Miniprotein binders against ABC transporter G family member 3 (ABCG3). Designs and how they scored, part 30

Target 1, 243 residues: ABC transporter G family member 3 (ABCG3), of Arabidopsis thaliana (Mouse-ear cress) (q9zuu9r114to356)
Amino acid sequence: IAWKDLTVTMKGKRKYSDKVVKSSNGYAFPGTMTVIMGPAKSGKSTLLRALAGRLPPSAKMYGEVFVNGSKSHMPYGSYGFVERETQLIGSLTVREFLYYSALLQLPGFLFQKRSVVEDAIQAMSLSDYANKLIGGHCYMKGLRSGERRRVSIARELVMRPHILFIDEPLYHLDSVSALLMMVTLKKLASMGCTLVFTIYQSSTEVFGLFDRICLLSNGNTLFFGETLACLQHFSNAGFPCPI
Key: E = the ipSAE of ESMFold2; O = the ipSAE of OpenDDE; V2 = 0.75 times the mean of E and O plus 0.25 times the DockQ between their complexes.

## First folded at step 18 (miniprotein)

Design u6 (from t6 with I77V; at its last look DockQ between E and O 0.81; V2 from the best seeds 0.00; counts 0 for: pae E 1.52 > 1.5)
Fold by OpenDDE base, look of step 18:
Order: C-alpha cells, then sequence, then structure tokens
Structure u6 (fold): chain B 243 residues (1-243), chain A 87 residues (1-87)
C-alpha cells in the first residue's frame, strides 16, 4: 500500500483545523509492520481510516491511495480493519465466536471455515483459550483485556486479509500483554500479512519490532521511514526520540 | 440464589449456540428449517425473560443486558436467513 499527498478534512470540529491530516506520504511493503504514531488528536486514527477506506461520511479525503500499484478501492475481504473497541459475544467460546464470524463474513458454505478458524487461533496465540468463554460479566467469567484484543484481531484473520489495519492494538494493555501482542503481530507480518496500525507511544522493546514509522503531530508528518532511520534522525538532531 | 442466576446464564449460552446453529443450517441450504428454529428460539427467550423478570433489576442487570444482545443477534441472523430465502 502507498499514499501520496493524503489530506483529510472534517467539517464542524471548531476546535481543530478542518484539516485533520495534512499531505501525508508513505508506504507499507507486504509482510511488514508500519506504525502510525502520535499523541492524542495527532490525526493517526484518521490517517488509518483514510488508508482503509473507513472514514466517516463527514470526512473528505484528498490525495491518492494505491494498493498493489493501482488506485484501488480495496475490495471487501482483501483487507481487515480492527476497531479500537470491538463487540465480542461473551456467551461464545473463542473458537465458536471465530467460526460463526467466519460464517457471517465469508460467502458460501464451500469454504473450509474450520481450517481458517484454527489458523487464526494459532496466529493470535489463542490455542490455550480456544475453548474458553469470551465472557464479560460476573456470571460469565472469561478472557482478560489482552486476550480479548487478540480475539478481535483473529476475527479479521478468518478472511485471510492481505492487509490488516488495527486501530490502537495496545489500548488498555499492560506492558506484558502489549509485548505479547507486538511479538504476535510481528510473527503475523513475517507470514506475509501487511500490518498498518496506530499507537500512542511505544516502549523501546516494542519500537524495535516496527519496520516503518509514520510520526504524526497535529496532522503533520514529522517523519516517515524505517525505524532505524527514525532513531538516527532524532539522535543526530540532538532531540530525544519523541516515541 | 446465585446458583439460579448462573443457571440462567447457562441458558443464555445454550440459546446463543442454537441461534448460530440455525444460521449454519440456513447457509447449508435449509433456510426454511432455520427460520422455524429461530421461532422456537424466540419462544424460549420469552420464557427466559419471564424467569429473569422474577429477580430485582440490580441482580439481573447483566443477564438482561445479555438477553437484549441476544435479541439483537436474532434479528440480525433472521435478516440474513430471509435474504437467503429470496435467492
Amino acid sequence: as target 1 above (243 residues)
Amino acid sequence: SPEDLQELARKIIRLTRELFRALLLAKQGDPEEALRKIEDLERKIEELEDEIGKYSPLRAKYLREEVEKLREWIEYVRKIIEELLRE
């Protein structure tokens, strides 16, 4: 995926410039992790949504998004999008939830839905949780926040997307769960899935897992490039890495 | 008793599974039988709501929320099955 001069405007937000994203440029190679980083209201989630074709109707996008070198409206099923907050069915096990999610999303019965579900369970390190209730309240004890987030990602993986967009995969995760998430996603990328996701901030350990970084501040791209180049850029400038 | 409320939660789990089994049946080529199963499921949910209704709103809060979510899923699955019947 690549984007050129991508600008997003939103009507009616008096407190912010109508331009939420200002002339962003970047790309993500297949099988890599590209991270959109920035503080609250930097435009990171808006940029992610713009790339995924998931902007709200109140938004206008200018510029170009290319998928595999073509101006493509990404067809449904070619990409996944994981929202920051996802609705899970607490009364189902992880396996049941993923199976029925595949049933809902995939056309036709002819698809070997079981294999896809088991692959998604394995990919997201959910094997030990496959038969556990998702839960969510006192009468249905279930998964922790980190496990629930991995289930949300696994739900999109049942479609075998080439590109997976994730809005804040680390949101409300502890440090251990966050590291496990990033290691899991790195493995997923190594299997050929292109990952593009947003984060607010990163530990040094997690930061080293990223292939590319898009650093946003107030809708401006402060940096786009390889992770090592980012570290060098800020080090050479005498500034602490704003990461 | 707390045990009674847990049994009601187990009923919700069973009914949720029945719903998605009906969806599976529809996708396998029998949407008519799937609709019959949904109608039976709706009756069972009404019975469950009556049982939940015997408890205070505070004690049954989470169960009521789960039943409401289940109703939403029933309506969603019903629409899918009805679309399959028109194909």
Scores: ipSAE 0.757, ipTM 0.924, lowest interface PAE 0.5, mean pLDDT 89
Fold by ESMFold2, look of step 18:
Structure u6 (fold): chain B 243 residues (1-243), chain A 87 residues (1-87)
Amino acid sequence: as target 1 above (243 residues)
Amino acid sequence: SPEDLQELARKIIRLTRELFRALLLAKQGDPEEALRKIEDLERKIEELEDEIGKYSPLRAKYLREEVEKLREWIEYVRKIIEELLRE
């Protein structure tokens, strides 16, 4: 996927600040992790949604998004999109939730081998949790936040997407859970899934796992390139890396 | 009593599974029987809501939220079943 001169405007509360993403350029190679980083209100979620074709009706997009050389928007079912907070069904086990998600989303699921559910469980390191209740409160005890986040991603994996967009995969995770998530995502990318996701900030260990960085501030792309080049770029300019 | 609220939580889990089994039945080619199961489930939910309503709002907050979500899912599944009946 690549984007060229991509600008997004919003009907805002004020006319003066309606540009949320300003002439952004970048790309994600197949099977890699490309990370959009930036502080709150930097435009990272808006850029992610623009790339996925998921902008709200109040938004207008200018510029181009390319997938395999095509300018067309991706068909809805050809990619996965994981919201920052996703609605799970706490009354189901992990396997049940993924099974019924596949039943709802996949035409002809009943007439196929059911390997998509087990593959998603394995891909997100959920094998030990597959028969546990998802839960979410004191009367339905279940998964911790890291496991719940991995279930949210696994739900999208049952569609076997070629490209997966994730809004804040590390949101509210402790450092151990965040590292496990990133290692898991890196392995997923190496198996052929193209990942594009947003991150507010990361530890040095997590930062080292990214393949490419798109650094945003106030809608402006401050840097796009490989992770090591990001550190070199800001060092050469006399600034410490913002991350 | 904490054990009484736990039993209500187990009922919510059981009813949620009944709902998704009805969805499966409809997709397997029997949407008329699935709809009958949904009607029975709606009655059970009314009874469960009445039992939960005997507790203070703060004590039963999470269970009421779960039942409201279950009602949303029941309506969603019912619409799917009705669409299958029209086909």
Scores: ipSAE 0.545, ipTM 0.847, lowest interface PAE 1.5, mean pLDDT 80
ESMFold2 (binder alone), look of step 18: mean pLDDT 87; pTM 0.853

Design u7 (from s2 with L80I; at its last look DockQ between E and O 0.86; V2 from the best seeds 0.72)
Fold by ESMFold2, look of step 18:
Structure u7 (fold): chain B 243 residues (1-243), chain A 87 residues (1-87)
Amino acid sequence: as target 1 above (243 residues)
Amino acid sequence: SPEDLQELARKIIRLTRELFRALLLAKQGDPEEALRKIEDLERKLEELEDEIGKYSPLRAKYLREEVEKLREWIEYIRKIIEELLRE
């Protein structure tokens, strides 16, 4: 996927044309991890949604988004989008939740749905949790936040998307869970899934796993390029990397 | 009393599994039987909701939320099964 001169405006309380993303350019190569970084209100979620074709009706997009060199939008069902907070069914096990999600979404033979579920469990490192309740409160104890986050991503993997957009995969994760998530996503990308996701903050250890960085501030793209080039750029300017 | 609320949670889990097994049955080619199972499930849910209603809103908050979520899922899946009957 690539974007050129991408601008997004949003209807505000008192004006219609607040520019949330301002003339952004970038690309994500197949099978790589491209990260959109920035503080709150930097425009990173809006950019993510623009790339996925999921802008709300109150938003207008200008500029171009290309998929495999064409200006066509992605076919419905060819991509996945993981919201920052996804509601799970706490009264089901991980395997049950993924299986019934597949049953609702996919046509085809029922036994084939079992295969895609097992693949998603393996891809998100959920094998040891597959028969555990998802839970979410004191009467249905279950998964911790890192495991729950991996389940939310695994649900989208059941659809076998070519590209996966994830809004804040590290949201509310401790450092150990965050590292596991990034290692897991890096492996997922190496298996052929193109990943584009947003991150508010990153540790130095996690930062080294990204292939490309799109650094946003106040809607402006401050940097776009390979991870090592990002570190060198800010180090040469006398500033530590803002990440 | 804490054990009583825990048992009600187990009932919610069981009803949720019955719901999705009914969906599976409908997808396997028997949506008429699946719809009968949904109707029975709705009766069981009403009884469960009455049982949960014996507890204060504060103590049973999470279980009431689970019942509402399950009710929404039942209606959603009932609609899917009814579409399958038309075909």
Scores: ipSAE 0.570, ipTM 0.855, lowest interface PAE 1.5, mean pLDDT 80
Fold by OpenDDE base, look of step 18:
Structure u7 (fold): chain B 243 residues (1-243), chain A 87 residues (1-87)
Amino acid sequence: as target 1 above (243 residues)
Amino acid sequence: SPEDLQELARKIIRLTRELFRALLLAKQGDPEEALRKIEDLERKLEELEDEIGKYSPLRAKYLREEVEKLREWIEYIRKIIEELLRE
């Protein structure tokens, strides 16, 4: 995936320029992890949504998005998108939830491949949780936040997307759960899935797992490039890496 | 008792599974039987709501929220099955 001069405008934000993303450029190679990093209101989630074709109707996008060198007519199902907050069915086990999610999303002839659910369970390190209730309250004890987030990602993996967009995969995760998430996603990328996701802040350990970073501030791209080059850029500028 | 509320939660889990099994049945080519199962499920859900209604709103808050979510899923799945019947 690549994007050129990508600008997103949204009406109604009184305190901010109507331009939420300002002339962003970047790319993600197949089987790599590209991170859109920035503070709250930096435009990171808007950029992610723009790349995924998931902007709200109130938004206008300018510039170009390319997938595999062609203008992005990403057919529905060729990519996955994981929202920051996803609705899970607490009354189902992880396996049941993924199975019925596949039933809802896949054509009947593709659903016969029961392997897609087991592959998604394995890919998201959910094997030990496959038969556990998702839960959500005191009468339905179930998964922790990190496990729930991995289930949300696994739900998109049943479609076997070539590109997976994830809005804040580390949101409300502790350091251990965050590291496990990133290791899991790095493995997924190594299997050929292109990952593009947003992060507010990362540990140094997590940061080292990224292949590329897009650093946003107030809709401006402060940096785009390889992770190592980012560290060098900020070290040379005498600024602590805003990581 | 807390145990009674836990049993009600178990009923919600069972009904949720029955709902999605009805969806599977419809997708397997028997949408008519799937609708009959949904109708039976709705009746069981009403009975469950009456049981939950015996508890204070505060004590049964989470169960009521789960029942409401289940209702939403029933309506969503019903529409899918009805569409399959028209094909």
Scores: ipSAE 0.778, ipTM 0.931, lowest interface PAE 0.5, mean pLDDT 89
ESMFold2 (binder alone), look of step 18: mean pLDDT 87; pTM 0.858

## First folded at step 19 (miniprotein)

Design z1 (from t6 with Q28M; at its last look DockQ between E and O 0.91; V2 from the best seeds 0.00; counts 0 for: pae E 1.6 > 1.5)
Fold by OpenDDE base, look of step 19:
Parts: C-alpha cells; structure tokens; sequence
Structure z1 (fold): chain B 243 residues (1-243), chain A 87 residues (1-87)
C-alpha cells in the first residue's frame, strides 16, 4: 500500500473544515509492519481510517491511495480493520466467537471455516484461550485486555486479509502484553500479512520491531521512513525521539 | 445472593449460545425454525429481565448491560434470518 499527498478534512462544529491530516506520504511493503505514531489528536487514527477507506461520512479525503501499485478501492475481504474499541461477545468462548464471526462475515462458510478459525487462534497466540469465555465483568470472568485485543484481531484474520489495519493495538496493555502483541504481529507480518497500525507510545523494545514509522503531529508528518533512520534522524537533531 | 447473580450470568451465556445456534440453523437452510427459536429466546429474555429486576440497579448493572447487548444481537440476527426467509 502507498499513499500520496493524503489530506483529510473533517467538518467540525466550527465553520471551517479542520485539516486533520495534512499532505501525508508513505508506503507499506507486503509482509511488513508500518506504524503510525503520534500523540492524541495527531491525526493518526484518521490517517489509518483514510488508508483503510473507513473514514466517517463527515470526512473528506484528498490525495491518492494505491494498493499493489494501482489506485484501488480495496475490495471487501482483502483487508481487515480492527477498531480501538471492539465489541466482543463475553458470553462466548474465543473459538465460538471467531466461528460465529466468520459465519456472519463469510458467505458459504458452513464447510470451510474450522481451519480458518483454528488458524486465526494460532496466529494470535490464543490456543490456550480457545475454550475460555471472553468475559468482561465480575460474573463472567474471562480474558485480560491483551488477550481480548488479540481476539479482536483474530476476528479479522478469519477473512485472511492481505492487509490488516489496527487502531491502537497496544491501547491499555501493560508492557508485557504489549511486547507479546507486537511479537505476535511481527510473526503475522512474516507470514505475508501487511500490517499498518497506530500507536500512541511505545517502549524501545516494541519500537525495534517496526519496519517503518510515520510520525504525526497535529496532522503533519514529522518523519516517514525505516525505524533505524528515524532513530538516527532524531539523535542527529539533538532531540529525544518522541517515541 | 452472589450465587444467584452468577446463575443469571450463566443463563445469559446459555441464551447467547442458543441465539447463535439459531443463526447457524438459519444458515443451514431452516430459517423458519430459527425464527421460532428466536421467539422462544425473546420470551426467556423477558423472564430473565424480570429476575434481574429484583436486584438493585447497581448490583445488577453488568447483567443488565449484557442483556441489553443480547437484545441488540437478537434484533441483528432476526433481521438476517428474515432476509434468508425472503430468498
């Protein structure tokens, strides 16, 4: 995937259209991890949504998005999108949830689906949790935040997307859960899935797993490039990497 | 008792599974029977809501939220079944 001069405006309550993303350029190679980093209100989630074709109707996008070198609307099923806040069904096990999610999303599913569900469970390191309730409250004890987030990602993997967009995969995760998530995603990328996700903040250990970084501040791209080049750029500027 | 609330939670779990089994049944080619199962589920949910209603709003907060979500899923799945009936 690649994007050129990508600008997103949203009609706010104010008379003037606020540019939320301003002329962003970048690309993600197949089987790599590209991260969009930035503080709150930097435009990172908006950029992610723009790339995924998931902007709200109130938003306008300018510029170009290319998939496999062509200006293409990604067909349904070719990409996955994991929102920051996903509704899980606490009353189902992980396997049940993934099965029924696949049933809802995939036409003609009835026979093919056991393999795709088990593959998704394995890909997201959920094997030990497959038969556990997702839960969500004191009367339904279940998964921790990191495990729940991996279930949300696994739900998209049942479609076997070539590109997976994830809004804030590390949101509300502890350092250990965050590292496990990123290692899991790195493995997924190594299997050929292109990953594009947003992060507010990362540890140095997590940062080293990214192939490319897009740094956003107030809708502006401060940096786009390889992770090592990013570290060098900020070290040379005498600024701590805003990571 | 806390145990009573836990039993209500178990009821929600069972009803949720029954709901998705009805969806599966519809997708397997019997949407009519699936719809009958949804109607039975709605009755059971009403009974469950009456049971939950015996508890304070604070004590039963999470159970009420789960039942509300279950109702939303019922409406969603009902629409899917009804679409399958029209095909």
Amino acid sequence: as target 1 above (243 residues)
Amino acid sequence: SPEDLQELARKIIRLTRELFRALLLAKMGDPEEALRKIEDLERKIEELEDEIGKYSPLRAKYLREEVEKLREWIEYIRKIIEELLRE
Scores: ipSAE 0.789, ipTM 0.934, lowest interface PAE 0.5, mean pLDDT 89
Fold by ESMFold2, look of step 19:
Structure z1 (fold): chain B 243 residues (1-243), chain A 87 residues (1-87)
Amino acid sequence: as target 1 above (243 residues)
Amino acid sequence: SPEDLQELARKIIRLTRELFRALLLAKMGDPEEALRKIEDLERKIEELEDEIGKYSPLRAKYLREEVEKLREWIEYIRKIIEELLRE
């Protein structure tokens, strides 16, 4: 996926700027992890949604988005989008939740849906939790936040997407859970899934796992390139790496 | 009683499972029987809501929220089953 001169405006009152993303350029290579990084209100979620074709009605997009070199809309079923907050069904087990999600979204034979569910469980390192209740409160005890986040991603993997967009995969995770998530996502990318996701902040260990970085501030792209080049770029300019 | 609220939670889990089994039944080619199972499930949910209503809102907060979510899922799945019947 690539984008050129991508500008997104949002309807605002007279006190606000209309431009949330300002002439952004970038790309994500197949099977890699490309990270959109920046503080709150930097435009990172808006850029992610623009690339996925998921902008709200109050937003307008200008510029071009290319998929495999073609200026076309994302084909249905070719991508997944994981929201920052995903509604899970706490009264189901992990396997049940994924199976019924597949049943609702996929045509085909029932035995084929079992296969995609087991693949998603394996891909997100959920094997030990597959028969555990998702839960979410004291009367339905279940998964911790890290496992719950991996379930929300596994739900999208059931559709076997080629590109997966994730809004803040590390949201509210402790450092150990965050590292496990990134290692898991790195492995997923190596298996052929193209990942594009947003991150507010990263640790040094997590930063080292990114393939490519799009650094945003106030709608402006401050840097786009490989992770190592990001470190060199800011060092050469006399600024510490903001990441 | 925490023990009584825990039993209500187990009932919610069972009813949720029954709902998705009805969805499966409809997808396997019997949407008419699936719809009848949905109607029976709605009666069971009403009885469960009445039982939950005997407890203070603070003590039953999570269970009330779970039942409301289950009602939303029931309505969503009923519409899917009704669409299958029209085909």
Scores: ipSAE 0.528, ipTM 0.838, lowest interface PAE 1.6, mean pLDDT 80
ESMFold2 (binder alone), look of step 19: mean pLDDT 87; pTM 0.843

Design z2 (from t6 with Q28L; at its last look DockQ between E and O 0.97; V2 from the best seeds 0.76)
Fold by ESMFold2, look of step 19:
Structure z2 (fold): chain B 243 residues (1-243), chain A 87 residues (1-87)
Amino acid sequence: as target 1 above (243 residues)
Amino acid sequence: SPEDLQELARKIIRLTRELFRALLLAKLGDPEEALRKIEDLERKIEELEDEIGKYSPLRAKYLREEVEKLREWIEYIRKIIEELLRE
């Protein structure tokens, strides 16, 4: 996927639209992790949604998005999108939730030879939790935030997407859970899934796992390139990388 | 008592599983029976809501929220079953 001169405006309370993303350029190679980084109000979630074709009706996109060199939109069912906060069904086990999600979303699921559910469980390191209740409160004890976040991603994996867009995969995770998430996502990318996701801030350990970085501030792309090039870019300018 | 609220949570779990088993039944080719199971489930939900209603809103907040989510899922799955029945 690539984008060129991508601008997104949002309807404000006044007559004129507010620019949220300003002339952004970038790309993500197949099977890699491309990270959109920036603080709150940087436009990172808006850029992610623009790339995925998930902008709200109040938003307008200008510029071009290319998929495999084509100007056409991504085919339905070929990508996944994981919201920042996804509602799970606490009354189901992990396996049950993924099974019924597949039943609802996959035509012909009942006739498949391979279990997309078990593959998603394995891919998101959920094997030890597969028969546990998802839960979510004191009367339905269940998973911690890290496991719950991995379940939300696994739900999208049952569609076997080529590209997966994730809004803040590390949101509200402790450092151990965040590292496990990123190691898991890196492994997922290495198996052929193209990942594009947003991150507010990164530890040094997590930063090293990214293939490409799109750094946003106030809608402007401050940097786009490979991880090492990001470090050299800001070092050459006399500033540490702002991540 | 905490044990009473825990039993109500177990009932919510059982009803949720019953709902998704009805979805599976409809997908396996029997949407008429699946719809009858949905109707029975709605009666069980009303009874459960009455039982939950005996507790203060603060103590039973999470259970009330879970039942409302279950009602939303019932309506969603009912529409799916009704579409299958029209075919």
Scores: ipSAE 0.593, ipTM 0.869, lowest interface PAE 1.2, mean pLDDT 81
Fold by OpenDDE base, look of step 19:
Formats: structure tokens, sequence, C-alpha cells
Structure z2 (fold): chain B 243 residues (1-243), chain A 87 residues (1-87)
């Protein structure tokens, strides 16, 4: 995937259209991890949504998005999108939830091998949790935040997307859960899935797993490039990497 | 008792599974029977809501939220089944 001069405006309550993303350029190679980093209100989630074709109707996008070198609307099923806040069904087990999610999303799923659900469970390191309730409250004890987030990602993986967009995969995760998430995603990328996700903040350990970084501030791209080049750029500027 | 609330939670779990089994049944080619199962589920949910209603709003907060979500899923799945009946 690649994007050129991508600008997003949203009609706010104010008379003037606020540019939320301003002339962003970038690309993600197949089987790599590209992160969009930035503080709150930097435009990172808006950029992610723009790339995924998931902007709200109130938003306008300018510029170009390319998939496999062509200006293409990604067909349904070719990409996955995981929102920051996903509704899980606490009353189902992980396997049940993924099965019924696939049943709802995949035409002809009934004829598909049970393998897509099991593959998704394995890909997201959920094997030990497959038969556990998702839960969500004191009367339904279940998964922790990191495990729940991996279930949300697994739900998209049942469709076997070539590109997976994830809004804030590390949101409300502790350092250990965050590292596990990123290692899991890195493995997924190594299997050929292109990953594009947003992060507010990362540890140095997590940062080293990214292939490319897009740094956003107030809708502006401060940096786009390889992770090592990013570290060098900020070290040379005498500024701590805003990571 | 706390145990009573836990039993209500178990009822929600069972009803949720029954709901998605009805969806599966519809997708397997019996949407009419699936719809009958949805109607039975709605009755059971009403009974469950009456049971939950015996508790304070604070004590039963999470159960009420789960039942509300279950109702939303019922409406969603009902529409899917009804679409399958029209095909």
Amino acid sequence: as target 1 above (243 residues)
Amino acid sequence: SPEDLQELARKIIRLTRELFRALLLAKLGDPEEALRKIEDLERKIEELEDEIGKYSPLRAKYLREEVEKLREWIEYIRKIIEELLRE
C-alpha cells in the first residue's frame, strides 16, 4: 500500500473544515509492519481510517491511495480493520466467537474448512484461550485486555486479509502484554500479512519491531521512513525521539 | 445472593449460545425453525429481565448491560434470518 499527498478534512462544529491530516506520504511493503505514531489528536487514527477507506461520512479525503501499485478501492475481504474499541461477545468462548464471526462475515463459510478459525487462534497466540469465555465483568470472568485485543484481531484474520489495519493495538496494555502483541504481529507480518497500525506511545523494545514509522503531529508528518533512520534522524537533531 | 447473580449470568451465556445456534440453523437452510427459536429466546429474555429486575440497578448493572447487548444481537440476527426467509 502507498499513499500520496493524503489530506483529510473533517467538518467540525466550527465553520471551518479542520485539516486533520495534512499532505501525508508513505508506503507499507507486503509482509511488513508500518506504524503511525503520534500523540492524541495528531491525526493518526484518521490517517489509518483514510488508508483503510473507513472514514466517516463527515470526512473528506484528498490525495491518492494505491494498493499493489494501482489506485484501487480495496475490495471487501482483502483487508481487515480492527477498531480501538471492539465489541466482543463476553458470553461466548474465543472459538465460538470466531466461528460465529466467520459465519456472519464469510459467504459460504459453512463449506469452509474449520481451519480458518483454528489458524486465526494460532496466529494470535490464543490456543490456550480458545475454550475460555471472553467475559468482561465480575460475573463473567474471562480474558485480560491483551487477550481480548488479540481476539479482536483474530476475528479479522478469519477472512485471511492481505492487509490488516489496527487502531491502537497496544491501547490499555501493560508492557508485557504489549510486547507479546507486537511479537505476535511481527510473526503475522512474516507470514505475508501487511500490517498498518497506530500507536500513541511505545517502549524501545516494541519500537525495534517496526519496519517503518510515520510520525504525526497535529496532522503533519514529522518523519516517514525506516525505524533505524527515524532513530538516527532524531539523535542527529539533538531531540529525544518523541517515541 | 452473589450465587443468584452468577446463575443469571449463566442464563445469559446459555441464551447467547442458543441465539447463535439459531443463526447457524438458519444458515443451514431452516430459517423458519430459527425464527421460532428466536421467539422462544425473546420470551426467556423477558423472564430473565424480570429476575434481574429484583436486584438493585447497581448490583445488576453488568447483567443489565449484557441483556441489552443480547437484545441488540437478537434484533440483528432476526433481520438476517428474515432476509434468508425472503430468498
Scores: ipSAE 0.792, ipTM 0.935, lowest interface PAE 0.5, mean pLDDT 89
ESMFold2 (binder alone), look of step 19: mean pLDDT 86; pTM 0.833

Design z3 (from t6 with Q6R K79E L84I; at its last look DockQ between E and O 0.85; V2 from the best seeds 0.00; counts 0 for: pae E 1.7 > 1.5)
Fold by OpenDDE base, look of step 19:
Structure z3 (fold): chain B 243 residues (1-243), chain A 87 residues (1-87)
Amino acid sequence: as target 1 above (243 residues)
Amino acid sequence: SPEDLRELARKIIRLTRELFRALLLAKQGDPEEALRKIEDLERKIEELEDEIGKYSPLRAKYLREEVEKLREWIEYIREIIEEILRE
């Protein structure tokens, strides 16, 4: 995937159109991890949504998005998108939830659904949790935040997307869960899935797993490039890496 | 008792599984029987809501939220089954 001069405007409650993303350029190679980093309101989630074709109707996009070198809308099923807040069904086990999600998303594939579910469970390191209730409250004890997030990602993997967009995969995760998530995603990328995701803040250990970084501030791209080049850029400028 | 609330939660779990089994049944080629199962589920949910209603809003907050989500899923799955019936 590649994007050129990508600008996103959103009509706020006020009559003026605010540029939320301003002339962003970048690319993600197949089987790599590209992270969009930035503080709150930097435009990172908006950029992610723009790349995924998931902007709200109130948004306008300018510029170009290329998938496999062509200007094309990604067909349904070719990409996955994981929201920051995903609705899980607490009353189902992980396997049940993924199976029924596949049933809803994959018309006509009654027999193939079992293999894709088991593959998704394995890909997201959920094997030990496959038969556990997802839960979500005191009367339904279940998964922790990190496990729940991996289930949300596994749900999209049932479709076997070539590109997976994830909004804030590390949101509300502890350091251990965050590292496990990123290691899991790095493995997924190594299997040929292109990953593009947003992060608010990263540890140094997690940072080293990214192939490319898009650093946003107030809709502006401060940096785009390889992870090592990012570290060098900020070190040479005498600024700590704003990661 | 706390155990009574856990039992209500177990009922929600069972009903949720029954709902998705109805969806599976519809997708397997019996949408008519699937709709009958949904109607039965709706009756059971009403009974469950009456049981939950015996508790304070604070104590039963999460159960009420789960039942509401279950109702939303019922409506969504009903629509899908009805669409299958029309095909």
Scores: ipSAE 0.783, ipTM 0.933, lowest interface PAE 0.5, mean pLDDT 89
Fold by ESMFold2, look of step 19:
Structure z3 (fold): chain B 243 residues (1-243), chain A 87 residues (1-87)
Amino acid sequence: as target 1 above (243 residues)
Amino acid sequence: SPEDLRELARKIIRLTRELFRALLLAKQGDPEEALRKIEDLERKIEELEDEIGKYSPLRAKYLREEVEKLREWIEYIREIIEEILRE
């Protein structure tokens, strides 16, 4: 996937339109992790949604999005999108939740197979939790936040997407859970899934796992390139990378 | 007591599984029986709501929220099963 001169405007106060993303350029290679980083209100979630074709009706997109080098929207079912917060069913085990999610979303012939569910469990490092109740409160004890976040991603994996967009995979995770999440996503990408996700900020440990970074500030793309090149770019300017 | 509320939580878990089993039954080719199971589930949920209503709102908050979510899922799945019947 690539984007060129991508501008997104939203209905604003006082002016006709507010530019939330301003002439952004970038790309994500197959089987890699591409990270959109920036502070709150930098435009990172808007850029993510623009790439996925999920902008709200109040938004206007200018510029171009390419899939495999052609100007095309993504076919339905070819990609996954994981929201910042997702609804899980605390009354089900992990395996049950993924199975019934697949049953609701997949063509009927495929609901007879459990392989997509087991693949998603293994891909998200959930094997030890597969028969555990998802839970979410004192009368239904279950998963911790890191495991719950991995379940929300696994739900999208049952559709076997070629590309996965994730809004803030580290949202509300402690440092240990965040590191496990990124290691898990790195492995998932190496197995052939193309990942594009947003991150508000990262630790040095997590930063080293990214393949490519799109750094945003106030709608502007400050840097796009490989992770090492990002460090060199800001070091050459006389200070470390601002992330 | 806390154990009474945990027993009600176990009932919610069982009813949730019955709901999704009914969905599976409908997808396997018996949507009429699946709808009968949904109707029975709604009766069981009414009884469960009466039991939960014996507790103060603060003590039973999470269980009432779970039952409301379950009712939303029942309605959603009923519509899916009815769509299968129209085919």
Scores: ipSAE 0.531, ipTM 0.842, lowest interface PAE 1.7, mean pLDDT 80
ESMFold2 (binder alone), look of step 19: mean pLDDT 87; pTM 0.848

